# VHH binders against o75319: the designs that were tried, part 76

Target 1, 181 residues: o75319
Amino acid sequence: GNHIPERWKDYLPVGQRMPGTRFIAFKVPLQKSFEKKLAPEECFSPLDLFNKIREQNEELGLIIDLTYTQRYYKPEDLPETVPYLKIFTVGHQVPDDETIFKFKHAVNGFLKENKDNDKLIGVHCTHGLNRTGYLICRYLIDVEGVRPDDAIELFNRCRGHCLERQNYIEDLQNGPIRKNW
Below, E stands for the ipSAE of ESMFold2; O stands for the ipSAE of OpenDDE; V2 stands for 0.75 times the mean of E and O plus 0.25 times the DockQ between their complexes.

## First folded at step 5 (VHH)

Design a2 (framework vhh_4orz_3; at its last look DockQ between E and O 0.07; V2 from the best seeds 0.00; counts 0 for: pae E 9.2 > 2, placed apart)
Fold by ESMFold2, look of step 5:
Structure a2 (fold): chain B 181 residues (1-181), chain A 120 residues (1-120)
Amino acid sequence: as target 1 above (181 residues)
Amino acid sequence: EVQLVESGGGLVQAGGSLRLFCAASGRTFSSYAMAWLRQAPGKRREWVALITSGGKTNYADSVKDRFTISRDNAKNTVSLQMNSLKPEDTAIYFCAAKYWPTLYGSYDYWGQGTQVTVSS
């Protein structure tokens, strides 16, 4: 159905650009059919996403959708000029190596293709926090050499919410560097 | 494949200026993002300034408004103008290149470094 995801209302819709990176994180936008169950100020549609990005004087060049479902919005609700990539990411557990590899590959491909502009990679899961934060931090740690604590602090500050899942935090801080390319 | 050679380092008084140069010998210099990084004695190497292949610049907070990075694609050079120098700017300065811009030390090509010493 059209049930609002649990605790979705508790999170800021869109974070801020993470300085020194091309990332911005947000919670999943919801298509119009979900709005019957939302107050006007609670709505966050695909159109609202793009308006909020423009209000920050930023531009999206890629959206990476980490949700394990296709029910929240359709890619056709997005401008055709913004590439969309879905990476089915299982919740509650640390993403597997294949998922991490796909995310890294997508980010590196974007950076190569967009080396001459300043467009952002928008990343979301359902809440734009745990899966999103994990994969962004994993990229920064493994590929860019950022210290785990620095990556986590940067994400938390820019998202406006702290990573919550203990297994994700522990894997980022104490787990192995992933050398999957 | 890109070879990078820095020059222009030396001894300078606090408050003074110095200009570093980086000469590149690779065929595709114009396609690379170029950066300056520095390493002070006993410290980790840190990013200083970056210029994209398209000419957009970015600076570390500690050098913003004092340093200027520029590139000359016709001459295959990158320069770093350093003004209002402070003793804490003392370091070996490295030129580096990567196909895309990055603010981290994961560059593909590196110069040998040039010493900058700022005396009180």
Scores: ipSAE 0.011, ipTM 0.372, lowest interface PAE 9.2, mean pLDDT 88
Fold by OpenDDE, look of step 5:
Structure a2 (fold): chain B 181 residues (1-181), chain A 120 residues (1-120)
Amino acid sequence: as target 1 above (181 residues)
Amino acid sequence: EVQLVESGGGLVQAGGSLRLFCAASGRTFSSYAMAWLRQAPGKRREWVALITSGGKTNYADSVKDRFTISRDNAKNTVSLQMNSLKPEDTAIYFCAAKYWPTLYGSYDYWGQGTQVTVSS
């Protein structure tokens, strides 16, 4: 259906680039069919996403979609020059090792192929916060060797919202390192 | 703001060892990735080693297995143990700090550098 996700309006549409990384988080853009249920200033379409990224003097090189549905927008709504990756990720629970691995693999592949540019990896779930934040932080902790508290703090600051799920935070702070390959 | 001060440089014979130290000011040392870079006369500054905030280490191929980077967060120090030194290792060595552990981009803070000379 075309119902607006719960609390979707409460979150900033696009965060800031995480300094020292290629990550930027945003909430899910909604296709045109949702606009009739939104005030003009609340609208956030795939086109709006790219405009906002451009306003930050950045460029997306990859979009990783972590939502567990396909109803929000179509990959065809994105520019052909920006690859789209879907990783179905269940909400409210810590992602499983397979999901974590898929995310890491995608990020590593992108970085390998994009060494000559500064394009960003755009990551989103529904709100671009909990699932998104967890996987980004998990990557930084496991792959880049960042302290968990530093990763979380930086993500929260850049997204403009704090991770909300205690199970995610606890796993990041105290959980085991996951396999990188 | 973080201030970095290097020490431990000097003259050493080929095959010898040196240990460099970098003392950092401030209370946020543990949040920074720390790196050593070096610049030889007439050459570009090159990255030597990095240690992330979480303690993960990385080395340039030219120094791998000879150099070891380590950090002491309690003392706000980073060190570089240099073994099996070669004349090619002669350079000014710089300590640098970055809030994020990536190898690309600019470092946020730099030391003044310390001279390392390896004689043949």
Scores: ipSAE 0.209, ipTM 0.630, lowest interface PAE 1.7, mean pLDDT 93
ESMFold2 (binder alone), look of step 5: mean pLDDT 83; pTM 0.847

Design a3 (framework vhh_4orz_3; at its last look DockQ between E and O 0.67; V2 from the best seeds 0.00; counts 0 for: pae E 9.0 > 2)
Fold by ESMFold2, look of step 5:
Structure a3 (fold): chain B 181 residues (1-181), chain A 120 residues (1-120)
Amino acid sequence: as target 1 above (181 residues)
Amino acid sequence: EVQLVESGGGLVQAGGSLRLFCAASGRTFSSYAMAWLRQAPGKRREWVALITSGGRTYYADSVKDRFTISRDNAKNTVSLQMNSLKPEDTAIYFCAAKYWPTLYGSYDYWGQGTQVTVSS
């Protein structure tokens, strides 16, 4: 149904741009049908997302949706000028190599096509934290050469919440380096 | 293909100011992110500041609010205004360029460096 995702209210809607990167993380926006279960100050719709991004003097150039479902909002709720990409990512497990590759491929394609602007890649899962943080950090470590602890610290600070899943943190810190970008 | 030449280094007393310049040659300067890095004697090279092709700036914590990076794409130059200098800022300062507009990762082109010495 249209029930609010567990603990969704506990997370800030949108983080801050991660300095020196093109990433910004946020929790899943919820379409109008969910708003009946929310106080006005708790609402975070696709429109609210774009307003909050503009308030930061930023612009989205791509949204990567990591959720395993389509129930939260429809791509039709997004401006046609902003590309949308879904990468089905199972929660509770470290993403597999195919998922990591798809994410890296999407990011690298965006960077090539957007080298002459400053638009951001918006990344979200349900809470914009664990799956989102893992894949952003995996990219920074594998492709940009950032030390694992530095990537995690940067993500945590800019998201405004710390990564919670220990298996994700341990894989980032001690797992294999995937040199596909 | 891109050549970078730094200038403007010298000796200054603590609390003073200095402005570094980096002149670039090459046909796509405006598409590169430009950065300043520094290397103190016996230390590893460290990042100081970066300005993206779009003009967004980033600074290391140690220089934030004291240094200002800027670029002039018409003149193919990038500069670093350094205020409130400390002896710890003594280093060879390098200009560097990278094609990707991100802070991290390797730089594609480097200058030869200019010495900045801050006396107490």
Scores: ipSAE 0.011, ipTM 0.366, lowest interface PAE 9.0, mean pLDDT 87
Fold by OpenDDE, look of step 5:
Structure a3 (fold): chain B 181 residues (1-181), chain A 120 residues (1-120)
Amino acid sequence: as target 1 above (181 residues)
Amino acid sequence: EVQLVESGGGLVQAGGSLRLFCAASGRTFSSYAMAWLRQAPGKRREWVALITSGGRTYYADSVKDRFTISRDNAKNTVSLQMNSLKPEDTAIYFCAAKYWPTLYGSYDYWGQGTQVTVSS
């Protein structure tokens, strides 16, 4: 169906680049079929995503989609020049080690292949907050050695919203380091 | 493997300027992000500036608008122009190379460091 996700309208469409990283988080863009259920100012399509990124003088080099559905938009709605990666990630639960590994592997691969540019890794789930924030922070903590509280603060500030799920926060702050390879 | 050698350090009065240089060995210089870090007496080593292989620059808040990092891939060098120096800038300055183009994580190669002293 094309029902608007709950609370989707409450979140900023696109965050800011996380300084010192190649990450930017955003809420899920919605394909045209959703527009009839939205006010014009509420619309956020794949095209709108790229326009907003451009307004920040940034460029997407990869999109990682963490939603557990394919109903929101199609990869064909994206420019051919921007790779799209789907990592089905269940909501409200701390991602499993396999999911974390897939995310880390994708990020590392991107960084290796994109050393000569400043293109961003765009990451989104439904709201671009909890699953998105967890995996980005998990990467910063496990791979980059960032302190958990610093990672969380950085993400929250740049996304414009704070991580909401206590189980995610607790795992980031006190959970074990996950496998990187 | 990359070897790094710093130069350009010294004594300068507050408000003065210095330019640090770092010469890198090897043929893979262009593949690395280059950074300057510093360590003051009794303090932890802190990040100062980084330039990615793609040329993007990042600065610590304490040095923003005063310091400029640049690189010359043809000469395998990275430089740090330091203006409006303050006594708080006194430290040993280290050149470092990092494979990943990010501010975080460990550096792969380090120089021996060069002393910068800013007098009041």
Scores: ipSAE 0.171, ipTM 0.597, lowest interface PAE 1.9, mean pLDDT 93
ESMFold2 (binder alone), look of step 5: mean pLDDT 84; pTM 0.852

Design a4 (framework vhh_4orz_3; at its last look DockQ between E and O 0.11; V2 from the best seeds 0.00; counts 0 for: pae E 7.2 > 2, placed apart)
Fold by OpenDDE, look of step 5:
Structure a4 (fold): chain B 181 residues (1-181), chain A 120 residues (1-120)
Amino acid sequence: as target 1 above (181 residues)
Amino acid sequence: EVQLVESGGGLVQAGGSLRLFCAASGFTFSRYAMAWLRQAPGKRREWVALITSGGKTDYADSVKDRFTISRDNAKNTVSLQMNSLKPEDTAIYFCAAKYWPTLYGSYDYWGQGTQVTVSS
């Protein structure tokens, strides 16, 4: 269906590029069928996503979709030039090692193939906050060796919203490093 | 004031070696990844090598196994050892710094560049 996700309207559509990284987080864009349930200023479509990214003088090189559904938009709604990767990620619980690995692998692959440009990895779940923030921070911590608190602070600042889930925060701060390969 | 100052460039014969040096000041060096890029006449600037704040390294395919990037956080310096130099390595070499962890992305600070010329 085209029911608007709970609290979806409460979050900024698109964050800022995370300095020193290729990551940008955003909430899930909604396809046209959702627009009838939204005020014009509340609408955030795949097209709107790209427009907002452009306004920041950035370019998306990859979209990683962490939602656990396919009802929000279709890959066909995206430009053909931007790869789309779906990683079904269950909400409210810490992603399992397989999910973490898939995310890391995708990011590493992108970086390897995009050494000659500055295109961004766009990551989103429903709100572009908790699952998104966890996996980005997990990557920074495990792969790049960033301090957990620094990673979390950076993400929160750039997303314009703070991670909300205590289990995610606790795992990032005190949990073990996950397998990178 | 942020400064990146390159040195060590010059003229060398093919097959020879050079060591480039970059001295950094005006920022917390240990928090930055450092990179070398180069630009040949009439060509785009290209990435050559990078070293993260934690010491992870990566290289362009064209220089892999010939060039080695290293850093000294105590001295705020980054170096590029260039061996088995080729004429196609001729370029202005730039030292660059980027905040935080990743190997790839845009750079925050740039040096003025140093000329490297490899003769046949």
Scores: ipSAE 0.026, ipTM 0.381, lowest interface PAE 4.8, mean pLDDT 92
Fold by ESMFold2, look of step 5:
Structure a4 (fold): chain B 181 residues (1-181), chain A 120 residues (1-120)
Amino acid sequence: as target 1 above (181 residues)
Amino acid sequence: EVQLVESGGGLVQAGGSLRLFCAASGFTFSRYAMAWLRQAPGKRREWVALITSGGKTDYADSVKDRFTISRDNAKNTVSLQMNSLKPEDTAIYFCAAKYWPTLYGSYDYWGQGTQVTVSS
């Protein structure tokens, strides 16, 4: 159904580009069928996403969709020139090693293919916060060597909301470092 | 073979300005992101600024709006304009090159560093 995700209205639609990285985080855009249940100022469609990115003088070169569902929008709602990758990620638990590997692989591939431009990797889950923040921070920690607290602070500041899920925060701060690509 | 050579360091009074230069040779400069890092006495090395091969710039919060990084691919140089200098900016400044366009992680090539000293 076209039920608005719980608390979705409480979050900023799109964050800011994270300095020194190619990441930008946002909440899931909702296709037009959801707009019957939204006030005009609450709407955040795929078109709105690209307009907000353009307003920041940025360009998306990849969208990584971490939701464990396909009901919010369809890939055909996105420009054909922007690659789209869905990594089904179960909420409530720390992502497993397979999910982390898929995310790292996608980011590394993007960076190699896009070394000669400044396009961004857009990452979202439902709220663009917990799963999104975890995987971005996990990448920064494991691949880029960023200290856990620094990665978390950078994400929170640029997203405009703090990571909320304590088991994710605990795993980032105290869990194993995964040094593969 | 590969060289990154910094210059332009020195002693400057607080509130003053300096411009650092880094001359690169021995690799395909235009394909690399270039960065400035610094290390103050008794502290760990920290990132200051980065410019990608495509020209996008990023800065540490402590230097935003005071420092400007730029590159000249025709001359294989990167520079750092440092304005409104503070005693906290005192450090050895290193030029570094990184193939992947992110600010973190290991750098492929490093310079020997140039001293910047800001007196009160």
Scores: ipSAE 0.024, ipTM 0.353, lowest interface PAE 7.2, mean pLDDT 88
ESMFold2 (binder alone), look of step 5: mean pLDDT 87; pTM 0.881

Design a5 (framework vhh_4orz_3; at its last look DockQ between E and O 0.08; V2 from the best seeds 0.00; counts 0 for: loop humanness VH .113 < .165, pae E 15.5 > 2, placed apart)
Fold by ESMFold2, look of step 5:
Parts: sequence; structure tokens; C-alpha cells
Structure a5 (fold): chain B 181 residues (1-181), chain A 120 residues (1-120)
Amino acid sequence: as target 1 above (181 residues)
Amino acid sequence: EVQLVESGGGLVQAGGSLRLFCAASGRTFDSYAMAWLRQAPGKRREWVALITSGGKTDYADSVKDRFTISRDNAKNTVSLQMNSLKPEDTAIYFCAAKYWPTLYGSYDYWGQGTQVTVSS
């Protein structure tokens, strides 16, 4: 159904662009059918997402959806000009190497194709925090050479919420660097 | 297109200090991650230091605590302060840049290098 995901109201809808990167993180937008249980100020639709991005003077060039479902919104609810990519990512456990590789491949392809503009990669899971933060940080660490603690601090500050799952944090801080290519 | 020109190399005695400069030309310099690499005679090129567009730094273990990378976006320069120099630091030092927004792979632009020679 159309139940509001648990704790979804507790998170800021959209973070800020992460400086020095092309990433912006947000919680899952919810299509109109979910709004019956939401106060007007709690609504965060696909349209609201794009309005908030424009208010930051930014533009999305890709949305990476890490959820396992399409019940929250449909890709058809997005502007036709914005590419959409779903990478099914299980929750509660550190994403496996195939998922990490798919994410890295998608980001690399976007950066190559968008080298002549300033468009952002929007990344979300349900809450835009744990799976989203893990994969963004994993990319920054493995591909960009950012120190684990610096990547985590940057994500937390720009998302406006700290990564919550300790197993994700531990793997980023102390786990092996993953093969990129 | 980015052009990189190194300067500041020379001969210095062990224990001394030297500061290298890399002047960059081209628009969007602020978006580039900048690095120093070096190549000693008969050895492979090795990474020395990195500074991201946001100013975060990282160093090879062999130079940690002795070298400091910094950038000046107003002057389009990156520098490498090298202290407590050892003969093992003798090499040609290269400035390099990764083209933002693509960060996969090796560095996109390279300078021609500047020689640093540390005598015992």
C-alpha cells in the first residue's frame, strides 16, 4: 500500500550539494496517493524535490534510486529529461560488491557524459541516509581517495543527519578498499 | 584544456627545505583535484600528495609529516612545501590534475616536471 515509511517524517527532505562532488542526497519522494496521511508541510513529492533543487540553484542530471520497490513514485512522475536508474540495494547490511560496482559504474558514466555542465547526481533510498550515505562514501573513498572519516563527515553535514548504522560506519572506516574496475 | 607548469625545483642539501609551485591555466581550476607525483631514476612514477577541490589533503606514507600540499584558487596555483628532505626524495616532480567532473582513472593533465636533487 500507501503507508508512510516508518520514520520518514523525521528526516529532512533534501540535503545540500556535497562540495567538491556532484552528489546530493534526499529521502524518497512520495507520489500524491501517499499525501492523504500527510500535513501539507510534510509533503515531499517528485515535484517538490525538483522545486527544492532549483531553490538551491542546482539541477539534477540523474536520479539513482536504491530502493527495492516502485510503490513510492514511478519514473514517469519525473521530468522526461532526467535519467533515472534503479539499483536494488538490500537494507540493514553492507551492500555487496556487485551493488557497489553498479553504483561506481553509474557515477562514472554520468561524470563522463556530464563533464560540460554542473548537473547533480541525486541519490536516495527510503530515508536518504544509510544505504545512500554508504554508497556515496564508498565511492568517495575508493574512487576519489577521500579519507573515510572525511567522507563520512562531509555526507553527514550535507545530508543534515548522521549515518545511523554502525556496521556501515565500521566498514567504511576499517574495511578494505573495494576494487573499482 | 588545462596547462600545468611546475617551478621551484633545484639542488638542496639533506635536511633542507624546498617549495614547489604549479601554475595552472584554464577555466574551472577550482573544480580540479590536484596532485604531486615523482619519478626517481630507474623507478616507477609514484604518488606523493593530493588536494581535492574542497581543500582536503592526503599524502604518501613516505612523505607524511614532512610535506604539505596547498592550493590558492585565486592565483590558480598548487604548491608542495617539502621539509626535512632526504636523498631518497631526489626525483622529477610532476604536477597533475584530475578533470572534474570525471574522477575515474588516472590524472587527465600533467606538467613537464621539475627536478629536485637532495645531496648528502
Scores: ipSAE 0.000, ipTM 0.116, lowest interface PAE 15.5, mean pLDDT 85
Fold by OpenDDE, look of step 5:
Structure a5 (fold): chain B 181 residues (1-181), chain A 120 residues (1-120)
Amino acid sequence: as target 1 above (181 residues)
Amino acid sequence: EVQLVESGGGLVQAGGSLRLFCAASGRTFDSYAMAWLRQAPGKRREWVALITSGGKTDYADSVKDRFTISRDNAKNTVSLQMNSLKPEDTAIYFCAAKYWPTLYGSYDYWGQGTQVTVSS
């Protein structure tokens, strides 16, 4: 149904661009049907997302949705000019190699096609934190060769919240590099 | 702030080798991607090699298999081993640092440069 995700209100709606990258993380925007259950200041719709991005003088070029449901908003709620990619990602567990690969492939494709601009890759799960943070960090570590602790610190700082799941953190810090192709 | 100082440049004959060094100041060296760039007379500055904070390396096509970039985080140094040098490798070589590893864009810190001259 249209129940608000647990703890959804506790997280900043939109983070900051990660310096040196094209990533920005945010919590899941909620379609209009959820607004009746929210105070006006708690509302965060797809429209609000784009407004907040604009306020940061940024522009989204891609949205990667990592939620494991489709009940929060519809792709039709997004501008036609911004592609939407769904990668169903189970919560609370380290994403499997297939999921990681899909994410990497999507990011690489975007970067290849968007060399002439500075548009951002918007990534979100429910809270825009754990699954989102893991996959972004996994990309930076595996593909860009960033030190794990640096990747995690950068994500946490920019998102305004720290990764919470120890299994994610442990895998990023000590887990193996995942296949990039 | 990070200060970078290059060394190791000089005159060498074609086919010879040189090793360049870059010493970095500061405590956060291991968080920086390090790069070598070069500028020949009358030409634009060009990227030569990069090593990420995690040790991943990349090279320009013109120097691939001849040059090797490496870093020593304990000593806050980055080096460029240059083998099979060619006259077209003649340039001022610059060490550069960036907090986040990207092959594109500007670097945050630069050295003064060191001259490399390869004679035919």
Scores: ipSAE 0.020, ipTM 0.392, lowest interface PAE 5.4, mean pLDDT 92
ESMFold2 (binder alone), look of step 5: mean pLDDT 82; pTM 0.836

Design a6 (framework vhh_4orz_3; at its last look DockQ between E and O 0.01; V2 from the best seeds 0.00; counts 0 for: pae E 17.0 > 2, placed apart)
Fold by OpenDDE, look of step 5:
Structure a6 (fold): chain B 181 residues (1-181), chain A 120 residues (1-120)
Amino acid sequence: as target 1 above (181 residues)
Amino acid sequence: EVQLVESGGGLVQAGGSLRLFCAASGRTFSSYAMAWLRQAPGKRREWVALITSGGRTDYADSVKDRFTISRDNAKNTVSLQMNSLKPEDTAIYFCAARYWPTLYGSYDYWGQGTQVTVSS
């Protein structure tokens, strides 16, 4: 259906680029059919996403969608020049190794193919916070060797909201490194 | 604010070796990804090697297995060991840094560069 996700309105639509990285997090954009249930200032469509990114003087090179549904928007709503990757990720639980690997692989592939530009990897789940934050931080920790607390702090600051799920935070801080290949 | 100062450049014969150093100012060196880039006359600046804050490294294909990047966080230094040098390695070599430590992205700070010349 076209019901607005719970608490969706409470989160900033788009975060800031994470300094030193190619990541930017945002909440899920909603297709036009949702607009009738929103005030004009609450609307956040795929088009609005790109406008907001542009306002930051950035450009998206990839969108990774971590939601576990396809009801929010269609890939066809995105520019043809921006690849779209769906990684179905269950909410509220730490992503499994396969999901983590898929995310890492996608990011690494993008970085390899985009060494000559500064395009961003846009990552979102429903709120663009917990699943999104976990996987980005997991990448920074496992692949880039970033300290867990630094990764979490960086993400929280740039997203404008803090990771909320303790199981995610605990796994990032104290959990094992996951396979990178 | 971080200042970077390169050293170790010079003239060397083909097949020879050089070691470049970069000294960084500041107290947060360990949080920076460090990189070496180079620019030859009439060519674009190109990335050579990178080391993350966590110590992970990457290299351009042209220098892989010949160059080695390393860092000493206690001394706030990054080095580039260059072996089996070729004339095409001739360039000004720049040290660069970015806060928050990933392999790929823009750099926030640059050194003045050091000249490396490899003769035939």
Scores: ipSAE 0.017, ipTM 0.320, lowest interface PAE 6.5, mean pLDDT 91
Fold by ESMFold2, look of step 5:
Structure a6 (fold): chain B 181 residues (1-181), chain A 120 residues (1-120)
Amino acid sequence: as target 1 above (181 residues)
Amino acid sequence: EVQLVESGGGLVQAGGSLRLFCAASGRTFSSYAMAWLRQAPGKRREWVALITSGGRTDYADSVKDRFTISRDNAKNTVSLQMNSLKPEDTAIYFCAARYWPTLYGSYDYWGQGTQVTVSS
């Protein structure tokens, strides 16, 4: 049997587009094999993700998967027209400089190639909260010059859940600006 | 644009089989997700099966293990093999296309439909 990630059921599946950005955050979608352990209203598949994005009148142009595993769904479960990028990100610790650079590079590349549309970058880890929130906020702070508290507030409001890990919050608020290149 | 034409419908006895075909026109067929939906008299349209451009399939619970969707990008066709047919499978079957998949009836292109009638 496939194990449902701890507390995964407690999080909203998909957040709202973060105003003034190209980001939307969500929890990891689960392929059909996980559904035996879920009530129908708890299911959140890759197809459910796209339906929920469409319900918001939005379109995904890139999915960045931050999980440190391949067991939740396969990229083949996604429409072939949506690029998929995995950035293996270790949980519980502030991501290292290489991970932060990879994320920034992916976002900047997307924005360059998609300057003439309004497609979104979908970002998820397991819960779409701590690692996801950290990297989105780190990008907004380092690249866009957003104040740390404003980035965190925007993420929390649009995700529908507050960042939980104190070490991430402290690094965003008080840690050094990371290099963009 | 894409034009879709269904065929292969007809009358069949319960327990029998039918194969439906959907012929598509258009240079970009291989980039579309394709689906079959059905509508019984007086009822809402419901999805039946989906196949992505990459060949991934999904099925409604009511037809799982009885129906098989497949596509042939060289011939621009999608087919639906329907086995172990039941009277409740009686409906007009529609082929539909969209540039990305959806489980709801928000497809961009639709065929005219083909009637399937399953007698007891």
Scores: ipSAE 0.000, ipTM 0.107, lowest interface PAE 17.0, mean pLDDT 85
ESMFold2 (binder alone), look of step 5: mean pLDDT 83; pTM 0.843

